# VH-VL binders against q89xp2, part 43

Target 1, 226 residues: q89xp2
Amino acid sequence: MTSPCKHGDRPPGRHDLVFVSPAGWRAMLDARDDLAADSLLARWPKMRWPTIRRRALPHEATGVALGLPLPPSAGKKRVALLVEIDHVASVARPPSLQQARAYAPRNWWPTLDRLDGLALRHSVDARVYGSLAWQSLTGLDYVTGRSDLDVLFEFRSETDIDRFVADVAAIETSAPMRLDGELMSADGAAVNWREVHGGASELLVKSIERVVLLDRHQFISGATGS
Below, E stands for the ipSAE of ESMFold2; O stands for the ipSAE of OpenDDE; V2 stands for 0.75 times the mean of E and O plus 0.25 times the DockQ between their complexes.

## First folded at step 13 (VH-VL; framework fv_polzastobart)

Design n3 (at its last look DockQ between E and O 0.70; V2 from the best seeds 0.00; counts 0 for: pae E 2.8 > 2)
Fold by OpenDDE, look of step 15:
Structure n3 (fold): chain C 226 residues (1-226), chain A 118 residues (1-118), chain B 107 residues (1-107)
Amino acid sequence: as target 1 above (226 residues)
Amino acid sequence: QITLKESGPTLVKPTQTLTLTCTFSGFSLSTSGMGVSWIRQPPGKALEWLASIDWDDYKYYNPSLKSRLTVTKDTSKNQVVLTMTNMDPVDTATYYCAREHYWDFDYWGQGTLVTVSS
Amino acid sequence: DIQMTQSPSSLSTSVGDRVTITCRASQSISSWLAWYQQKPGKAPKLLIYDASSLQSGVASRFSGSGSGTDFTFTISSLQPEDVATYFCQQYDSYPWTFGQGTKLEIK
């Protein structure tokens, strides 16, 4: 189980898990008649399952934009929600590789272990999002034979990013699934690790606030600007 | 108007099984977010939650009494039934059924006093 | 199980007085808490849900506050009809549990 941080510790960023208060859930569900018939959605707050922080749409200037991905059995629908900041009960980071491992297919275990080892060697914090994360969080079936492994690599200023992504690519060569994921800097800005590995001079950098093209060096050095 | 009403025996002998029926109106257990719970209260004591059943037929039981409790619903009849086996004098209490609106109990039956005595 | 401890167990106050009842959970329950009023021989009545939300039809003199482990129920100005036992209840995790109750009387 992820240890949630109390509201106020930090604002929720991309990929962060957001636990919503009962009042928040009531507000969200009551505001959406189109969701009233969804039994699984109604189950979500009863099970104390989290939502994920997403970028706000232009018309969502007020509140905290949340996402809720339903499993394949429920059509793999992504539910967009909006909650008032006061109804954010707690925030947590996505599950670690170690936490998610038990919920992964057994043939994924060697890859997960290699990635975990790699992350440790480079002082990178590796966490999972996507299907494996939700499978671990809910116990519902999210991972299929076509699922990718989505990993968030939180790197530090001293991390050799080029070497790190090369090693990730090397691990993928023997992996039973596609390795997808993002490199995330301390400020929450993130880039797809494949873009970095591809040697692009400009990177598509995503944050909770914006999506921008940045010079590779600027991103790596942490000069992403606010 | 939302109403709930408990029905069943008011006197049960030790070791016998108690069967209570909650008949309700004004809402449906086919509606997401709706549930019905059973709560009991011994005379002069605190409330104790026993069991719940929700719109999707999920059942929740108090672990301390789980082996003795069964809850079922008939959505078409707007009824929820609680069965409690091996009754003991210590189980003497007013038994309530209540509607769960998401989580809280916003409507209650009047309660029925069940006395367990030889 | 989460234990809910109310304080005080009983109190006697005067009409018009401010009444404060506290409920403490043995662990954090965020705001998954309700307050009920129970009059003698009657079923409990929901007054407050989600720690601070006033149930429809309930008088505005009733209020709730708090989060985590410590919660407060308040009657801003006690009325004669408020004589009852008050219970808190957590619905954070199963089994749902109630406080032992606070018996409120008028002097």
Scores: ipSAE 0.865, ipTM 0.942, lowest interface PAE 0.5, mean pLDDT 95
Fold by ESMFold2, look of step 13:
Structure n3 (fold): chain C 226 residues (1-226), chain A 118 residues (1-118), chain B 107 residues (1-107)
Amino acid sequence: as target 1 above (226 residues)
Amino acid sequence: QITLKESGPTLVKPTQTLTLTCTFSGFSLSTSGMGVSWIRQPPGKALEWLASIDWDDYKYYNPSLKSRLTVTKDTSKNQVVLTMTNMDPVDTATYYCAREHYWDFDYWGQGTLVTVSS
Amino acid sequence: DIQMTQSPSSLSTSVGDRVTITCRASQSISSWLAWYQQKPGKAPKLLIYDASSLQSGVASRFSGSGSGTDFTFTISSLQPEDVATYFCQQYDSYPWTFGQGTKLEIK
């Protein structure tokens, strides 16, 4: 499935996948009866499925805050996990659009193919998160008839962001699903693509450590190298 | 005390179906995280994992043998049953069942030698 | 399938010697690895799990280390009762696979 991030690519961010070591899983199962007693949660480590990085709560001063999104059949909730840094075996980027395609509903394939082509033309790295990502990672049924396609667009300094989002909007008009997506800079700061396409003067910029409002040109100019 | 014991025929003719039963005590396959596996060892050869069955009825089979293997459980009897079809002399081995508490094999039965010969 | 290659295939050494056995996986298995001891006519016995954790009731002279593809099993001071075959097993991905074993003998 998804290759772990190599050391030095970038620090783990809010969309990064985290693979927990066997020792880390034992420690969590031994400490948390809710994990050990639940059939699906006990299955998770046996399948070697990853978790996802999340923002730490204030009382989580040490360790790595992780989440485990459950499929709709299990109540569509996110289980909070906390592990010691030594129990992080590897970190990987979210699945690429190409990797996720095989797990998507077939009527999504033309849209995925068009997004992949668009990403190639703009030198954007396109990845998935949300329901399609977890369906591709686990094989469990996450994608429903009402699911969004959640795409992470990692852009580069040369990317014409305004053209890119206009092309994304054009693709969405013929898509069988709503496209929910984020534009992410190299440092992991991200904004919703619709805010950029809609011309918002201030953007809600999200990173692993905080959420802030920035002027549109501050984000775009800094992220693109103006 | 956790124990596992293999039972079944020790001599099987080629083409016959082998049925082995693992009877265990000291744990339950209804407990989340528990599994039982079948592993064999031909004389002088490496161990070969065959099949596993977990608490949630998830079943795993060695792909090279999958068409010949079926694993089932009866949780109320603390038993796991392996069937292997179309036995051949190369299948002569000691057959073990083992507990998989997390993901390692922490308790093993003593094994049963199954000889496949005409 | 992940191949597990052990070295050496056999080893003859003296009581009190340090014994080192290596296991290499054909692809990364993180630390999803166990070491077993098997004496003639007996079932395997789990010694080390998760690459480096000592199983309860196992003597402290046994240890394991490594991650990724290269793993080492060590007996710090060989005892007469340690005569056995030792093998590794990966549990990163199905099918579970075992090394071919290292037969340990005393000179």
Scores: ipSAE 0.697, ipTM 0.872, lowest interface PAE 1.2, mean pLDDT 89
ESMFold2 (binder alone), look of step 13: mean pLDDT 92; pTM 0.933
OpenDDE, look of step 13: ipSAE 0.860; ipTM 0.933
ESMFold2, look of step 15: ipSAE 0.452; ipTM 0.759
ESMFold2 (binder alone), look of step 15: mean pLDDT 93; pTM 0.937

Design n4 (at its last look DockQ between E and O 0.55; V2 from the best seeds 0.67)
Fold by OpenDDE, look of step 13:
Structure n4 (fold): chain C 226 residues (1-226), chain A 118 residues (1-118), chain B 107 residues (1-107)
Amino acid sequence: as target 1 above (226 residues)
Amino acid sequence: QITLKESGPTLVKPTQTLTLTCTFSGFSLSTSGMGVSWIRQPPGKALEWLASIDWDDYKYYNPSLKSRLTVTKDTSKNQVVLTMTNMDPVDTATYYCAREYYWDFDYWGQGTLVTVSS
Amino acid sequence: DIQMTQSPSSLSTSVGDRVTITCRASQSISSWLAWYQQKPGKAPKLLIYDASSLQSGVASRFSGSGSGTDFTFTISSLQPEDVATYFCQQYDSEPWTFGQGTKLEIK
């Protein structure tokens, strides 16, 4: 299980799991009549399942923007939530490849293991998000035959990014699923690994605060303007 | 107005089975987030949660008493039934049913004193 | 099981006094905590939920605070009608458990 951090340890960043207090859940559900009537959403806090930190929309200037993806059986709806910072009970990182492995289809295991090994060799912290992550977190069925594997690669300053993404691409050639994911720097800025692999001089960089086009070298060096 | 009321025998012999019924009004167990719990309190002692049933018919039991407890609901009758087997004098207590709104017990029945004695 | 320990077990105070009752959980329960008032021969009454939220219809002199393992219930100015036993209850994880209670009396 993912180790949670208590509120105050660090602000929740993009892709972080956010556990909401009971008061927070009441506030969120009461603010939305449509959500209060949803059986699965009513059960969500009872099961102590997390939400995911998302970028705030322009009209969401205050509070912590959260997302909650419902499984395919529930229409695969993405619920947008907003909670006050005081109602953030704890924050956790997304599940590791190792944590999620047991919940993945068996034919995914070789790919997961190869990615795990690759991450280790390059001193990259690899986490999963998307359908596999939620399947591992809830035990509900999120992964389908059309599901991609979404991986967050947290790289360091010493990481050979070009070599790393080339190796990721090589792994994908034998994978039973599409490999999606992001390369994330220490400051939380992230870019799609395919964009980097494509050799673009400028990269679309996403952070919790903004989306910007940055020079490739600037992003890789960690100089994202933090 | 929300109300709950416990009904059943007030005297049970040792080894017999206790059956209590909670009849409620003002809410429905078909509503998401709604549940009914059973809680007991021995005379002069603390409260002890026994079992719960929610809108999706999920059943929760105190692990210490799970083997002896069964909870069921009839949504159409607004009733929840608790059965407890192999009663012992130590089980003498006031038994309450209460509504769970989300997680806390916001409405309670008056309680019924059940005495286990030969 | 999560153990809830209340302090004190009993308390005798005067009308108008500030009353403080504490509840400690054996492990972190975030804010999944409620406080109940029980008068003799009556069912418990919910006063505080989610550690610090006042139940509708409850007097403003009642309040709750805390998170994690340590919680506090407060009566700002004790009234004669507040004579009762007070219980904390966690609903973080099953089985839901109660404190042993605090019997509050007036001198």
Scores: ipSAE 0.763, ipTM 0.888, lowest interface PAE 0.7, mean pLDDT 94
Fold by ESMFold2, look of step 13:
Structure n4 (fold): chain C 226 residues (1-226), chain A 118 residues (1-118), chain B 107 residues (1-107)
Amino acid sequence: as target 1 above (226 residues)
Amino acid sequence: QITLKESGPTLVKPTQTLTLTCTFSGFSLSTSGMGVSWIRQPPGKALEWLASIDWDDYKYYNPSLKSRLTVTKDTSKNQVVLTMTNMDPVDTATYYCAREYYWDFDYWGQGTLVTVSS
Amino acid sequence: DIQMTQSPSSLSTSVGDRVTITCRASQSISSWLAWYQQKPGKAPKLLIYDASSLQSGVASRFSGSGSGTDFTFTISSLQPEDVATYFCQQYDSEPWTFGQGTKLEIK
């Protein structure tokens, strides 16, 4: 699988991948004995695998908060990292559905193909996160028989979201896995697709900065809550 | 003191298999992040990376030569072995082994010239 | 494969001069770049890693800069012992690749 395009120094958002520079990795290896002590953590910088953006703690205001999401064999932990902005080499979007397909279990392929076709018809950018994303990025075994398919659907204001989620629901009825998908606006705020499909009047909206309940109309219009 | 030394035949005939041994001291290839690489340099030409082997036995090969290369290690003997099949006169070069801690090649052997001719 | 192109291919200059050698990568390599010195009949010696970090034991007259695709290696004041061929090498993506070298001589 080819890595996503690097976009220079734009700020990382929710689900974005962050590639650390060699100077950044050397600084962390020097400061963090835990990275060298575990075989998988030692392999990570050697392989130049990306990290994932996470919510910063209050004392982390001047850095970029990152995580290493470990596979199930290592306990499904996310190892916390903090890097200086100068040590962010590039930022990339999560793998596309198309890029991730080859790394999925073969019985998932018809569902992935149908989702890809649906995203194309609605002009939605479809990407994966979670276990399939990390399996495609690392080659390690993240996807299990109990894994959900985590799909990120980036929509535009003109997208008919209600029709889109109805079509997603139709695809899921024949799927071999639970579809745990998010609808994401251009500013990185996201909601679970099932809340929209279920007709909820209030939606749980997640962004890198906060989690908030918004009226359905407020999310669709892009308004932020107070 | 960190040292690496290449050993093996200096003359091989076309189609023969080359076997080179890198013997090193002053570091352990069991240390996390540590690797040993083989790099060659044809006379008057640029360096070309061939293969690497890491502390955890992970192996890398130059894709253009992968079908001809095998790299192995014996950590107890402080040795890394390269084999290269089907040698041809264009493979005439000085062959180096080099240490890497994570990425860059920080210590090199003095190299051994291997000539491929009838 | 990432091609590494050095400029110039050879250079003849005087003791005390400032020397500049450039290296261009065919695609972005961030700062995953090293510079090596190779004297005739000898193995390469690492001088600069991560594009700009000086290897321990290397004289401070050597420096490196750049990121992305364009990199510069500088000798601030050329010494007689600096006569050598200089190579850049990327370690961003396999296969690891080297520049063709810049042969540095004294007039």
Scores: ipSAE 0.657, ipTM 0.851, lowest interface PAE 1.5, mean pLDDT 89
ESMFold2 (binder alone), look of step 13: mean pLDDT 92; pTM 0.934

Design n5 (at its last look DockQ between E and O 0.38; V2 from the best seeds 0.00; counts 0 for: pae E 2.2 > 2)
Fold by ESMFold2, look of step 13:
Structure n5 (fold): chain C 226 residues (1-226), chain A 118 residues (1-118), chain B 107 residues (1-107)
Amino acid sequence: as target 1 above (226 residues)
Amino acid sequence: QITLKESGPTLVKPTQTLTLTCTFSGFSLSTSGMGVSWIRQPPGKALEWLASIDWDDYKYYNPSLKSRLTVTKDTSKNQVVLTMTNMDPVDTATYYCAREYYWDFDYWGQGTLVTVSS
Amino acid sequence: DIQMTQSPSSLSTSVGDRVTITCRASQSISSWLAWYQQKPGKAPKLLIYDASSLQSGVASRFSGSGSGTDFTFTISSLQPEDVATYFCQQYDSHPWTFGQGTKLEIK
């Protein structure tokens, strides 16, 4: 379901989906017997499902660090992969709320619809990650009755972030699940929406490379636009 | 050495059901990533993929023919069976089975010509 | 369905010449493409997989290139045993589809 984006627009960042080339899959299957030994991992290359970008470990200086998040029935593991840059076929943004809706439990639909309307009103691009994203990408059962809704809110220079998070809080009040949302700037740095809603003067900012504590105004001023 | 061989009738009448068996050696369908496909080629025309069956019993059918096709396997006998219902003269073709390791067809049988004629 | 269009439909050329055959996909297939050789009365034989990788036991005069929608198959120096029909095949999305074929002859 997820649309590939042009690889040359920007480097893959936090939450980006990565599609591996056939040469990349053959190289990994040849090198790693564990991929063929697991029934779901062996199926993954055949289905053309994406992987997810992860932070590299210290010994992974070369290549692109990727993960395969497995569903709860398979032990809820995240299998680590490392591929050559040349084996990244394409990069895509996470699924949109609208794309993921059909794969969500029906009692989540009113919340998803309200979030989609909110995103439109505030010029925010709303995407899903986590269990709902992987359920929509694979059709496998990732979402449970206790799952959070993991939403990525990519805000723009005109976004009134304080009003936006207040509206998110209002939506969560009647939601059947906890909303685990991140506000993401144009450069891929993100903060939890609750920190902003709670009025924190300093925010814990996450990116693919690091986690740092920034002043609230530094985060907002450093990340305007698409 | 890896080999595949198609067997079954070479002449069928319109409306009859065709059953073809692919018998193979040198590999196992229990191996992850392994599949066997059926492909046909009408005389002088392009190849047309019909159906595939994978090591984990996942099955694929050409949507244009799906209502007429069934593919099954017997891993212990190294056999894959294709059934195609309601045969018509336009189905006259050479029918191949081929090994698929994940994606491409790296080994093919010699094929069997099936003629559909009154 | 992804349509695969080959050109030319046939060609006749001399031993030792470079041969080029193209294949165009109706949508991007990245590098999920193979090339096959089929001699008269015989089954197809895989020559090139993943658009550019040479299958084991295949002569080095065969090569492939391209990604996305446009792909090229090359015989660097045509040999008499290369008389055949050549097909591309995509394996990006089901149904798997083949090009119409290019009949290669020696004049």
Scores: ipSAE 0.520, ipTM 0.779, lowest interface PAE 2.2, mean pLDDT 89
Fold by OpenDDE, look of step 13:
Structure n5 (fold): chain C 226 residues (1-226), chain A 118 residues (1-118), chain B 107 residues (1-107)
Amino acid sequence: as target 1 above (226 residues)
Amino acid sequence: QITLKESGPTLVKPTQTLTLTCTFSGFSLSTSGMGVSWIRQPPGKALEWLASIDWDDYKYYNPSLKSRLTVTKDTSKNQVVLTMTNMDPVDTATYYCAREYYWDFDYWGQGTLVTVSS
Amino acid sequence: DIQMTQSPSSLSTSVGDRVTITCRASQSISSWLAWYQQKPGKAPKLLIYDASSLQSGVASRFSGSGSGTDFTFTISSLQPEDVATYFCQQYDSHPWTFGQGTKLEIK
């Protein structure tokens, strides 16, 4: 189902950043006493920080399902939100590796650079989510010594997926952090890159609409049933 | 019921310091999203924001008057105090305290007219 | 500072008429805008917040719209009790600033 979008905006997909209007924030906070009591959440809209698009739960059929991870200093709570489509102010893609680099620990830089180079060579659009993304978006401390690097690899039909994930795995061998992430097709369907690298014949494919088990070839070829 | 009330002198001499107290009820400045602001209005003129204090004890001042303004809170007494130094006849105005809820002013005091005159 | 330019400065209309007041910000303020009604000798009363949200207890004939720099306040059908001065106010960034006000009278 195509959700109505404001002019100039695309419908928010999985992992997309969603900026909510002041009215939308107030509505969300007023509907949740537990959220209204949180100082950081109270200031969130004023800081113009985004939320992240998530899959809707069955009872969330109306509206746009959003997620917001609080930093470790605030208990690392994951807040589930629901906003009306009219309160979506704008939508953006997650930050690129280049954008996030300045906010990453120094020892992460070689890995980030290698991944960036790899992505470029394979015509893959690489973006970050998880702790590094939020750290880059907010300036708050999200990355810890236990943090993984979460990368979204948007691949194209011509991308050699098997070679690409093999190269990602090779990079991880020298990385100071665990490399997590997803391979995302043009239609927004995504699979964990480790699952692909493992050589499974069937893949757990996640989209904004559903989670399904698909044949490996079907996923790679882009035949995900959009 | 939410209420705010301004108290202090209604007559101040030039160069003297004005001290106003806002006493409120029905809400707490320990609650996230809550604040109290001071706004003034010269007779027949527009409103001018002076200062605010929020639930985290952050203080904000109008830059044009910052050197003359101090705002403090006593959460236990539900009071916010504004001090303004070096008063001048041009500072003659009705002074309001108002509650900030998510930064708009949803409740106001009745206001107190402060006249600066020799 | 963000300048709020309100228009018109004064307006005289008839009961039942549609009233429109505009407010322009010198820079984008998203939807951090409120509209207030002030009657003579009284404190301002909040009517609209976040550009288009109606304050609780306020009549439905009042409405607001806009985002970014241009905002509109509307009274769908003017009533005698609506005689007052109306102000816009931005709370996007400090210092908070108000429009010059619009004095609304009935012919």
Scores: ipSAE 0.787, ipTM 0.899, lowest interface PAE 0.7, mean pLDDT 94
ESMFold2 (binder alone), look of step 13: mean pLDDT 93; pTM 0.938

